# Designs tried in a protein design chat: VH-VL binders against q960a1r229to459. Part 39

Target 1, 231 residues: q960a1r229to459
Amino acid sequence: LKGDRIELLLPKNIDQFKKFKKDRTVISSGLITRFVSTRNPKEFSQKWISTKYVKEFNEITVNKDSVVVGAALNIQKMADTLTSSLSINIGKEIDSFIQKFSSPQIANFATWTGAIISGAKSSLSVSDLLILFNVLDAKLTLLNNSGELTQVAIEEFAEKKLFATHTIVNAIFSRSLTGFLFCLKLGETSEQDSTNFNFAALVGNQVSRIFVGLGGQPKRLTSLEVHIDAL
Key: E = the ipSAE of ESMFold2; O = the ipSAE of OpenDDE; V2 = 0.75 times the mean of E and O plus 0.25 times the DockQ between their complexes.

## First folded at step 20 (VH-VL; framework fv_ramucirumab)

Design t6 (at its last look DockQ between E and O 0.04; V2 from the best seeds 0.00; counts 0 for: pae O 12.6 > 2, placed apart)
Fold by OpenDDE, look of step 20:
Structure t6 (fold): chain C 231 residues (1-231), chain A 120 residues (1-120), chain B 107 residues (1-107)
Amino acid sequence: as target 1 above (231 residues)
Amino acid sequence: EVQLVQSGGGLVKPGGSLRLSCAASGFTFSDYAMNWVRQAPGKGLEWVSYISSSSSYIYYADSVKGRFTISRDNAKNSLYLQMNSLRAEDTAVYYCARGYFDYYYAFDIWGQGTMVTVSS
Amino acid sequence: DIQMTQSPSSVSASIGDRVTITCRASQSISSYLAWYQQKPGKAPKLLIYAASSLQSGVPSRFSGSGSGTYFTLTISSLQAEDFAVYFCQQSYKTPWTFGGGTKVDIK
């Protein structure tokens, strides 16, 4: 046996995941692309845990009032779910917005959670999913180190940097949003993560939601919302 | 049978408070958004408040903002409307109504209504 | 707020008659329009949602049409049980608002 000793646990449910998370590094549900090597493979041991087979991370629940998307799902699956589950005036725009996302390979293999965390961690990157979550006022179900589940707004997740201490279990979207969604993105190419500007506006709801992405957490345009809502 | 059964209401003086209740049965209450709609005597319908299935989203009509509070207890299959600082113009039959979603929104199930009278 | 205007406010008709009620929105609401029937002392009953979708259990003599700012509810052949007040409601933007109602009474 060559290489580092790696212990990889594959929990099948959230309870197992909670138990296994102790003293282990959580890895994404995506493809393993990194080979770990060490100069001392005989004594070296890395403990890893995957979310790939955790039921709660891989399930979709469509309620009358909400859609729940597991954290281990890829971007495309999430997008498809939202497109089919939200109002037509919102869902169509989501579909269009995501179709202009990076390469199909990324959409099909990268988890939406990874994209959200990446966007939240960076002050420079412009994340399409992050702005989408913000404009839709998405909620995240988080698991903390104590094994407790909490629900937070996407804004709070980013602001408090909860990715450092919590594990995303799922995202919750309202199916009761009204109005129309408008999204715009600008970038160098459509096949790479080259978005340098994005914009999202939900209008026709009680309170309009308008965000602009210039890097990091999208900025809410409250003044514009007030103006539009007064029209 | 899918139904909403209301309770509460009655006569109250201006500035007073009332609490309305709505008990759901025959469906998974926690899966549905709920609403309050009121109807003044001989008048039309007025939407009052909305609460999402998980209470994550709450909306009020401007006429009741700051005075009314919508809440729900999914474990008890119950919807509530706490009405404070009541005014004469709040006099109406209040209905709880289930939100129905099929890409578009409507109220598909209604309670029997509860009369609220605000009078000196 | 979006104002919903119904016309007529009342209509007298006979059994078997075709009855048409109109609803106008102060702005475009796409197809976010519902129709309700209310009988005296009773709660409203959903008839049509999404402007033209018939609610389950509602007789096929009821139909809805329209988009944008102009909508119609049609009862193809009025029945005895159809005498009631009808309301339109926009669900495009909160606050969700209702029309003033149309009373359909017996001629």
Scores: ipSAE 0.000, ipTM 0.508, lowest interface PAE 12.6, mean pLDDT 87
Fold by ESMFold2, look of step 20:
Structure t6 (fold): chain C 231 residues (1-231), chain A 120 residues (1-120), chain B 107 residues (1-107)
Amino acid sequence: as target 1 above (231 residues)
Amino acid sequence: EVQLVQSGGGLVKPGGSLRLSCAASGFTFSDYAMNWVRQAPGKGLEWVSYISSSSSYIYYADSVKGRFTISRDNAKNSLYLQMNSLRAEDTAVYYCARGYFDYYYAFDIWGQGTMVTVSS
Amino acid sequence: DIQMTQSPSSVSASIGDRVTITCRASQSISSYLAWYQQKPGKAPKLLIYAASSLQSGVPSRFSGSGSGTYFTLTISSLQAEDFAVYFCQQSYKTPWTFGGGTKVDIK
């Protein structure tokens, strides 16, 4: 890590992580250079703790009815896991969508948690990963400062700003999802003032899930879901 | 047929130790988190301990922390609870239970229970 | 810890009656609530998960409702085999905690 006021701890397991987490910002080492360069490091001493080498945050569990993806995995590894673990119609669309949304360098080094937190913090940007998590009804396991675990829907994580007080441990996706996933990313419509737009729909499931990204949290299109389900 | 079969209960004196076992069959044991839940005679249920599918996450109720150790052997489809420094208030029927997060983390399969009695 | 309070502690009812059991959480648990049935000398059996979702193989006369801090289990038409103790359980935050139980006696 470069920078004259950066202190980074690299715990190897969750017990060390819990011990050293106090009063530190949790970050992936792959993202630290970007965050430091945008902050004003000459005026503020920064203390960080990484999830990169925590064994428990790097694990994947594929159950009969769910797949669990550890918080320290990169975007590409998460995508590969979901593609192989979910139905073929859903998995193919995830693979296709990820290929369009970022370069291979970012997908292979950035954590999915870094991308989710960045999307959840922003009221202005449109996040492709955040809309994907919403349409797939992802759950997050969170760890608070007291060492307690909670499980929340992805919508609640952003809505209640839980990124400020909790550490993401893993994400959980149902393997019981059925139907067809459709994802659309639309950009480059105007120059400086261009609108980023994305859209994700899971149709043919028991209850359809349809979201649109217009800036900030994805918006669920409940009226459209009801209409589609009635056909 | 999905099944959890328990063994290892019995009578033990205060301060003693006992090891409970739970053998799984009919499902892929290594895909599931496992729990111990106990029930004192005539009383309600108390969660005791949790272990994730790979043993990466282990949690205990405060009442047993430092005295009980949960473990699993995925090659043998078996879950264990090592109980040390036993007290009279540990007297209960102990159940092993299967759970996973995808269904709002409920215990969908339970063992038959084994009685642990701690008495002088 | 999240305390789960069940009411009533017991109920006597006739076959065919509607029985309602309530469970209150000491803080919001969203929909992270399960219901169990336990017959004498047997392990608990899962009935309802996610507050309202019926577990496979459970008769449709059982239903669950609620969110936040207040939840109900309803047996729409009590049968002889429904004599048991019923427990609620939260899975919102560790430690997982159970209600004190409700005994349903069939006359």
Scores: ipSAE 0.006, ipTM 0.533, lowest interface PAE 11.0, mean pLDDT 80
ESMFold2 (binder alone), look of step 20: mean pLDDT 93; pTM 0.947

## First folded at step 22 (VH-VL; framework fv_ramucirumab)

Design u1 (at its last look DockQ between E and O 0.80; V2 from the best seeds 0.00; counts 0 for: pae E 7.8 > 2)
Fold by OpenDDE, look of step 22:
Structure u1 (fold): chain C 231 residues (1-231), chain A 120 residues (1-120), chain B 107 residues (1-107)
Amino acid sequence: as target 1 above (231 residues)
Amino acid sequence: EVQLVQSGGGLVKPGGSLRLSCAASGFTFSSYAMNWVRQAPGKGLEWVSYISSSSSYIYYADSVKGRFTISRDNAKNSLYLQMNSLRAEDTAVYYCARGYLDYYYGMDVWGQGTMVTVSS
Amino acid sequence: DIQMTQSPSSVSASIGDRVTITCRASQSISSYLAWYQQKPGKAPKLLIYAASSLQSGVPSRFSGSGSGTYFTLTISSLQAEDFAVYFCQQSYKTPWTFGGGTKVDIK
């Protein structure tokens, strides 16, 4: 779509995406809908590129060792995939945790990627998805400005603020996780961020992972992990 | 043009070593996973090894584990297979093949193959 | 390891014929199956990935179907250039394994 107000490209694959994104802002499908539906936009000109139809951004891969979720997928699809692909003790908790998201949050972000980026950018907001990714030790496949793909841990993505220079292509979750996942959240709102406090703990026969969200990046509780693992 | 060009291989005695190379061009090599696949004369295909784009993930077939080493140099757009302790059953045409960071898309670009013959 | 049983091992057909090749996995591999075509002295060529997705540049007469443990490759109308050996491959878990191949030759 081209016009005086908005130029939107819809690449079909990652190669096209690489080519087109050089001078454009990446957006999710939800954001595109919002912009297109605006009746009387002020004098506003922006170049955009969507991940909505990019093949590599819309795929789900469930193999022996991992679950891969494309960046263009919505939060519910991600949740359903993880719920069905991970152990029951982990998957059910993920489903329950994510189902507590407010409708406005889901509508605003449209994709899980949007939520992750929003959480990573914020120093104040609490992101349920971000803490979930951390507790699950998720990896992100990133596309940099040079057109190269790399994988990084979610904590590295946030810490190094890679959202400024990279595009998320997908998330990778381990299927080898064992034990039990415990998640809780407090302070629900109807705004963009539905949570004021969250907690996530993966405990079992492997190394425990425990995070708390009080604002901004989740904080890992390593001392508690050591204690629990010693029990 | 997207292509993989292979070199190396040849005749070697049992217990010997060979190093195969695969040079990539026409695409961003560092963005793709790579594979080695072999085919014994008159036989089917056998997957040998996989290496992710950043070499973070490496897998081997049991038949070559401990003997073969897959590696890559992204700066040189090159894939390698170091084959040690070669056996007669390793005789095959070896192909390098482009893959992806996940296993979903298959191997879509192949080298021309190089023959490795292990014989006394 | 996951065993891939491909059938038939060979099939004779004429130009214009519908050809169907089957691949059975010893366990469920979801949709993580690829089909390759190989001509004599040449490297394999990817035809289908993810069980049913047509690789770019591959003619539409090729199609893949199936999930779980049973898969099929279909050539709706065989052309002269389609005489070759075809392989299925699972990418569900390592080691990746191939079917034994199906030779499609001229009747």
Scores: ipSAE 0.020, ipTM 0.563, lowest interface PAE 7.3, mean pLDDT 87
Fold by ESMFold2, look of step 22:
Structure u1 (fold): chain C 231 residues (1-231), chain A 120 residues (1-120), chain B 107 residues (1-107)
Amino acid sequence: as target 1 above (231 residues)
Amino acid sequence: EVQLVQSGGGLVKPGGSLRLSCAASGFTFSSYAMNWVRQAPGKGLEWVSYISSSSSYIYYADSVKGRFTISRDNAKNSLYLQMNSLRAEDTAVYYCARGYLDYYYGMDVWGQGTMVTVSS
Amino acid sequence: DIQMTQSPSSVSASIGDRVTITCRASQSISSYLAWYQQKPGKAPKLLIYAASSLQSGVPSRFSGSGSGTYFTLTISSLQAEDFAVYFCQQSYKTPWTFGGGTKVDIK
């Protein structure tokens, strides 16, 4: 590579974002989405696209049945939104769990999408945010290069490596979740220490959801769910 | 309490235009996505258009793209469909329907429908 | 576009019968499947969302099941008021698409 050029694009809405992304590789990293143009094989340039001002990525929508959190929001803003929008016991545990694995400085500046993509890419690390999304049955709205929107469960996003071919637009959490959320992290501090093990369970009068993190993607404990639901 | 009330249908010649309206009441209109769905006489349902809660994302079926324009006015709790360059195959009952940004919930509130007839 | 194939096109049944309607998607739609009932001259009514969740106010004799590409709507004990056309609809990927409908006639 000789000289690299960096061009910063500041789309204001998702339609502009689609136009800027159309013939480029997009690397989603929170406030800056980097992409690579290969129009000239002997020259390489980088175009940076910021999601900071994309309207849909910064929106929060709450209705009777769901809460929707835009992709550009930081971890703390997401936590605050979920705490106020979900049942008190679920919301309190979300907020408490996030504080156990994310420092206030990181939570107020890092995007939840950056953390989710990092966790989904890793075959070895234990991601606390990813297990939280799994236990809450989070769904992601994704945008492909054709401008189509699709929605997938967080499990499918990681399993099918959709981070490579899609841009996250928002996350969706059901407000119909009931019961009690329990989250556990071992081998951690709130900062840079890696989690060795985590566990998350939502049990109650709905179908239970129970996950364990031992490295790589969270594993759903379906047999335990059946046992717990039989009680 | 929750309802969608439609207006604006009628008979029009091919190439003509109509504007459909859908007035919402009994819920926070600005928190929901909205849809238009049509049904030709004796036929099944066809999704026509979608608009997100803030109008930030809009999608059209290919059959109407470039001819129809969906819009909403959240201050007036109203949804609109501007239909231009109408064709005979656009003849249908048109429904407005409340949807969600979470697509799992389907379309849970429907207007009464209004008939659009395109013929000479 | 995701094609939704609905079967049968019509069925005749007696009050009290169990009726099963199927819907097949041309590709996986996870559980992004809704069922609607439409009576003559009326707007569609949502019965089932998310493949198996019963909409509020819908009688418990209606149930849905399935995931991926194959889905069913079951009416466990048909009532006279269940005479209608039933539609499935996927909401996994735009554009959303409906099945062709199933007419349920009471004998």
Scores: ipSAE 0.428, ipTM 0.740, lowest interface PAE 3.2, mean pLDDT 84
ESMFold2 (binder alone), look of step 22: mean pLDDT 94; pTM 0.953
ESMFold2, look of step 23: ipSAE 0.041; ipTM 0.640
ESMFold2 (binder alone), look of step 23: mean pLDDT 94; pTM 0.954
OpenDDE, look of step 23: ipSAE 0.020; ipTM 0.605

Design u2 (at its last look DockQ between E and O 0.01; V2 from the best seeds 0.00; counts 0 for: pae O 6.8 > 2, placed apart)
Fold by OpenDDE, look of step 22:
Structure u2 (fold): chain C 231 residues (1-231), chain A 120 residues (1-120), chain B 107 residues (1-107)
Amino acid sequence: as target 1 above (231 residues)
Amino acid sequence: EVQLVQSGGGLVKPGGSLRLSCAASGFTFSDYAMNWVRQAPGKGLEWVSYISSSSSYIYYADSVKGRFTISRDNAKNSLYLQMNSLRAEDTAVYYCARGYLDYYYGMDVWGQGTMVTVSS
Amino acid sequence: DIQMTQSPSSVSASIGDRVTITCRASQSISSYLNWYQQKPGKAPKLLIYAASSLQSGVPSRFSGSGSGTYFTLTISSLQAEDFAVYFCQQSYKTPWTFGGGTKVDIK
């Protein structure tokens, strides 16, 4: 969409996205896209670019070692993909974890990327997706302002606040994870983030991963991991 | 001013060759995909070929595939169409046209057109 | 290939009339549909892109609607300068294809 007040670009591939995103605000939510695409924008001039039709942002790739989920996909699609692609002891727990209190998150963020970024920006919010990504040791493929792609751990993304300078292209999950995933969340709310407390533990893997969400970034419980691994 | 200026074309015998050129000005040529579209006399529009901004993606209509070659020189802000093995049915006005974005936003800038006549 | 069927092939109208042109795709093309205006001896001019987005500089009396397989171009109040041939074009899948055109003539 092109107009005097609002310009929205809808690139179809990552190369075009790279070229035009330099002076535009990235939209990763379908809801936001619809608001911006209105014929009667009321307020201010702004340039936007959407990931909605970018091929690389909408792809799912399942190979022997990993699951790759495009950044433009909604939370449910991501969850379904992980549930079906990871081991039963992990996937089933992911499905259950996401389905609980999932309606507000899906409605508010639309894409999993929105939830991750929101969680990473907040010092108070407890993000279910963020803790899930941490416990699964997920990687993010990022596009920087120079057009380069990099891969980073989810904790690095949050710690270095890379959301300010980078665009998430996809998430990469290992299919080599073994053991059992245990997730817990409490405190349903009507806010953007509907969870006040969450907990995630992957045990029986080569290395246990345990996280707790009390606000802001999930906290890794390394001492507990060491204890569990010694059992 | 954003514009496309075409050159080339003319009369050629069947089996002959022609090269069309399209010079771009007023915009960053290397940021845009380009197209060739033709129109036979008194007929409708027919898409001929597409080339992406970096030439990574090239497409042809079946009617010209193997005979026509689209290319571009971003340093010269120029688009080309090499037409070989021309046939009578290739007779048409040929337009170069800018794709605002990779084939989603239509063709928003057009050249003035150049006539190609293939006749014995 | 995706066939674009445009109707009517011609329409006679008067100044001030509402004119509607339709375009049907042989398969869903989402919103990858563009409308062009062409006057005699001139290159086509883009009017509408992405099915319903008005190209810059085009009068607001032009509007596009539709998605999937059915699309319409509407001129709310025909002006003297609007007598021309109009084409729809899908940019969903190569080869790009045009409708057969609609000639808008003066009644």
Scores: ipSAE 0.019, ipTM 0.550, lowest interface PAE 6.8, mean pLDDT 87
Fold by ESMFold2, look of step 22:
Parts: structure tokens; sequence; C-alpha cells
Structure u2 (fold): chain C 231 residues (1-231), chain A 120 residues (1-120), chain B 107 residues (1-107)
């Protein structure tokens, strides 16, 4: 007659989140993302905490020099923000690229943090959002269990597996990026299929950034960057 | 001209309170994070508190947590530090400093400093 | 907390000398390291951010290098106006922390 007993905290601000986060499973891609995998057929209690209603995780800040997108925002909201806030050559390509790897329905419900963590955890998958973050030199603000904030480049987040010990608070993108962004995704049958190979290049931005996705973390092509910048 | 002009400070007895103010001009105050940093006489620098551009993120050094309150009024281009339950070890020059939401850029504009002396 | 250790605590040098100040972090701070100059009775002034990026208006004789846990500030040719105390500061993880300072005295 009874179903599962789950205590789910829905903090409204970061101070509440910090206070109650300890010893709870963080749900960063909706109210209940891990619910099915944690079910106990008899009786069990689980302690969960959601980012969905935390004010600070849902904020967008566009300053003169940077765009900051909160961790609880969906992929579509993040994409729209970047498209309108970055240079037109970069924004147009972001918009086009997002349409290739995520349907509007999925992009409106899935969080960008869920996609980034999934990509960072995988040693075999090719992640389109992760390569986009790499080519844009994205930084993440992270919260640890002690309530301390740190900022890291997207490469460090994945390399040091910081998803295991930290909660993503926001992502930060420079509005000073210039030049042209080019992104390519190759799947099995359609643009919505899983990616076998991707490529992203930002050229004309003082120092070029060029990445390839062949499985696992995107690889930076520093030798090619040096060659292109010399031309 | 980009400026941070501080006011407040002075002599106060232990247990007392003071409010420091920092007025910004020459830049869009609401685009930036702000900090308080203090320096005891003859000592090094100690970071005290941080507030993000929208006040969404606020952090305090452990030595002042629960006693000091950072706030800002973006409409008045002003940063504040309310200091309560003051102790002798709070005696220092207090600086306001402009920072960034992206921590990479450091604190690039500083106020002139305000002396706070806590003594019986 | 991330401890920042500067060395030397003081240095006496002549105009024209190359001066190198080091800063060590107790854990990796990536490149989130800033350098400040402070003259007597004045507020600190940002010289270098992001370990190696020169702040606008700072003379090119100042340079920074390093990443991870070890960082240097170099003054390639010391000038009379460089008499000051120099502080490193990490901005990687709160609470942000400063080194103890290095006093540069001109002989």
Amino acid sequence: as target 1 above (231 residues)
Amino acid sequence: EVQLVQSGGGLVKPGGSLRLSCAASGFTFSDYAMNWVRQAPGKGLEWVSYISSSSSYIYYADSVKGRFTISRDNAKNSLYLQMNSLRAEDTAVYYCARGYLDYYYGMDVWGQGTMVTVSS
Amino acid sequence: DIQMTQSPSSVSASIGDRVTITCRASQSISSYLNWYQQKPGKAPKLLIYAASSLQSGVPSRFSGSGSGTYFTLTISSLQAEDFAVYFCQQSYKTPWTFGGGTKVDIK
C-alpha cells in the first residue's frame, strides 16, 4: 500500500542548499533524476536534494566581459543565452550546432549540467556539449561539501573528475571571444543520433582553439593551432 | 575616472559596531563583484568578504562570519560592510576592491582604505 | 584553506637588477594567481592576473609565470619606483588567500 519513502529537499537559495546538501544525493537534471535507480521494492528512505529551485542556480548574468549561466538551466535556455550574448559569428554557429545534437523537446527539459557530467564521465562517448564548452574555453564554478567555491576550466573538471566531489553552480563564458566558430557532428544516420565524431574550431581569436572528439574527452589540437595562427 | 571612494571607520570600543561604505564611479557597478580586504597595522593582507554582482553569492572569511555583513545597493553604486561585535583583532585598514564573477581577473580597482581601530 | 608561501620575505637590490619573487600554493590553484604591489600608505595595485597576464597600465618589466603550485614574479630591471611590498594571492578557491608579502628594498 505504501510506495517508496523519499525525503526530497527543494531549497530556494544557495544558503539553504549549502546547509542541507551534506549527505544527500544531488539532483541536477530535474526534480528526480535518479529515482528509478534508487528504488527499493520493500521500504526504504532516500535523502535527495534538488538544484531545480535554487535561485542562484537558475540565474543568467550577462556582463560587459562575461556570460554566466546557472547550473539548473536547460540546454535550450543556455543556448539561447550564448547565441544572443556572444559575437554574431560565434552565436550563429552555436545555435546551428545545438539544433544538430538535441531535439527542441529534449533541450527544453535536459539541463546542460547533466549533459556535461555525462560527457565528462564517459571514456568512450563523444559529447557535443562538452566539445562546445572546450572550444569556447568555458569555466565552471564548483561548490564542495565545505561550502567553498572554486573555478576551473572545463578541461580540469573532466581530467580531475571533479564531478565526483563537487556540485556545478554555473558556467562562465568570455564575451571577448572573436573570430569564427565552426562545429561538426557526425552520427550514424541523423543529426539527432549519437555522435561518432565531432570537431570544433574557433579561429581568429588571437590564439585559435581546435578540438576533436573521437571518444572520451575532446582532444586539443595544439600543433594545428600554432600552424593556423602562424598564417 | 574609475574610482572607489570609501567612508566610515574610526575608533570604537570592543563589542561596538561600525558601517563602512564604498562609493563607485566611472564604471557600471552592477557588472562587477566586490570585495572587502583588510590589513592590520604592520601585517599582510587578509580577504574579508565577497559579494557577486547581483548579491547572489556572498562569502565571508571564518574570522568575521556571523559578525560582519556585506551588502550592496546597485541603484546607488555603493558597497557596504556592517561590522558588529567588533574585537581588538579587527583593527585594520579596510579596503573595498572591485572583482569579477570570473575569479581569473583578480581585484583590479581598490578604494583608498579606511582605518578601523577597536580598543578599550 | 590554501596556504600561499612567498619567498624571500625581503630582498635588497640595486636599480637595474633582476628581481625574482616566488609564491608556492599548498595545493594546485591552476593559473588563478594574482600579484599585487603595495607602496607605504597606499592601497594594493594589481600587477599580474591569471599567473602571467599583465594588467593594463603596468610596465612591461613586470612579468609572471607558473601554474599549479609554483609561481614567480620577475622585475627584469628594477627601478626606483619599484620599492614596495609584493603580494601573491590565489583566487581559485574561497577563502581567497594572500602570501605573506615580499619587501623589495633598493640598496
Scores: ipSAE 0.336, ipTM 0.749, lowest interface PAE 4.7, mean pLDDT 85
ESMFold2 (binder alone), look of step 22: mean pLDDT 94; pTM 0.955

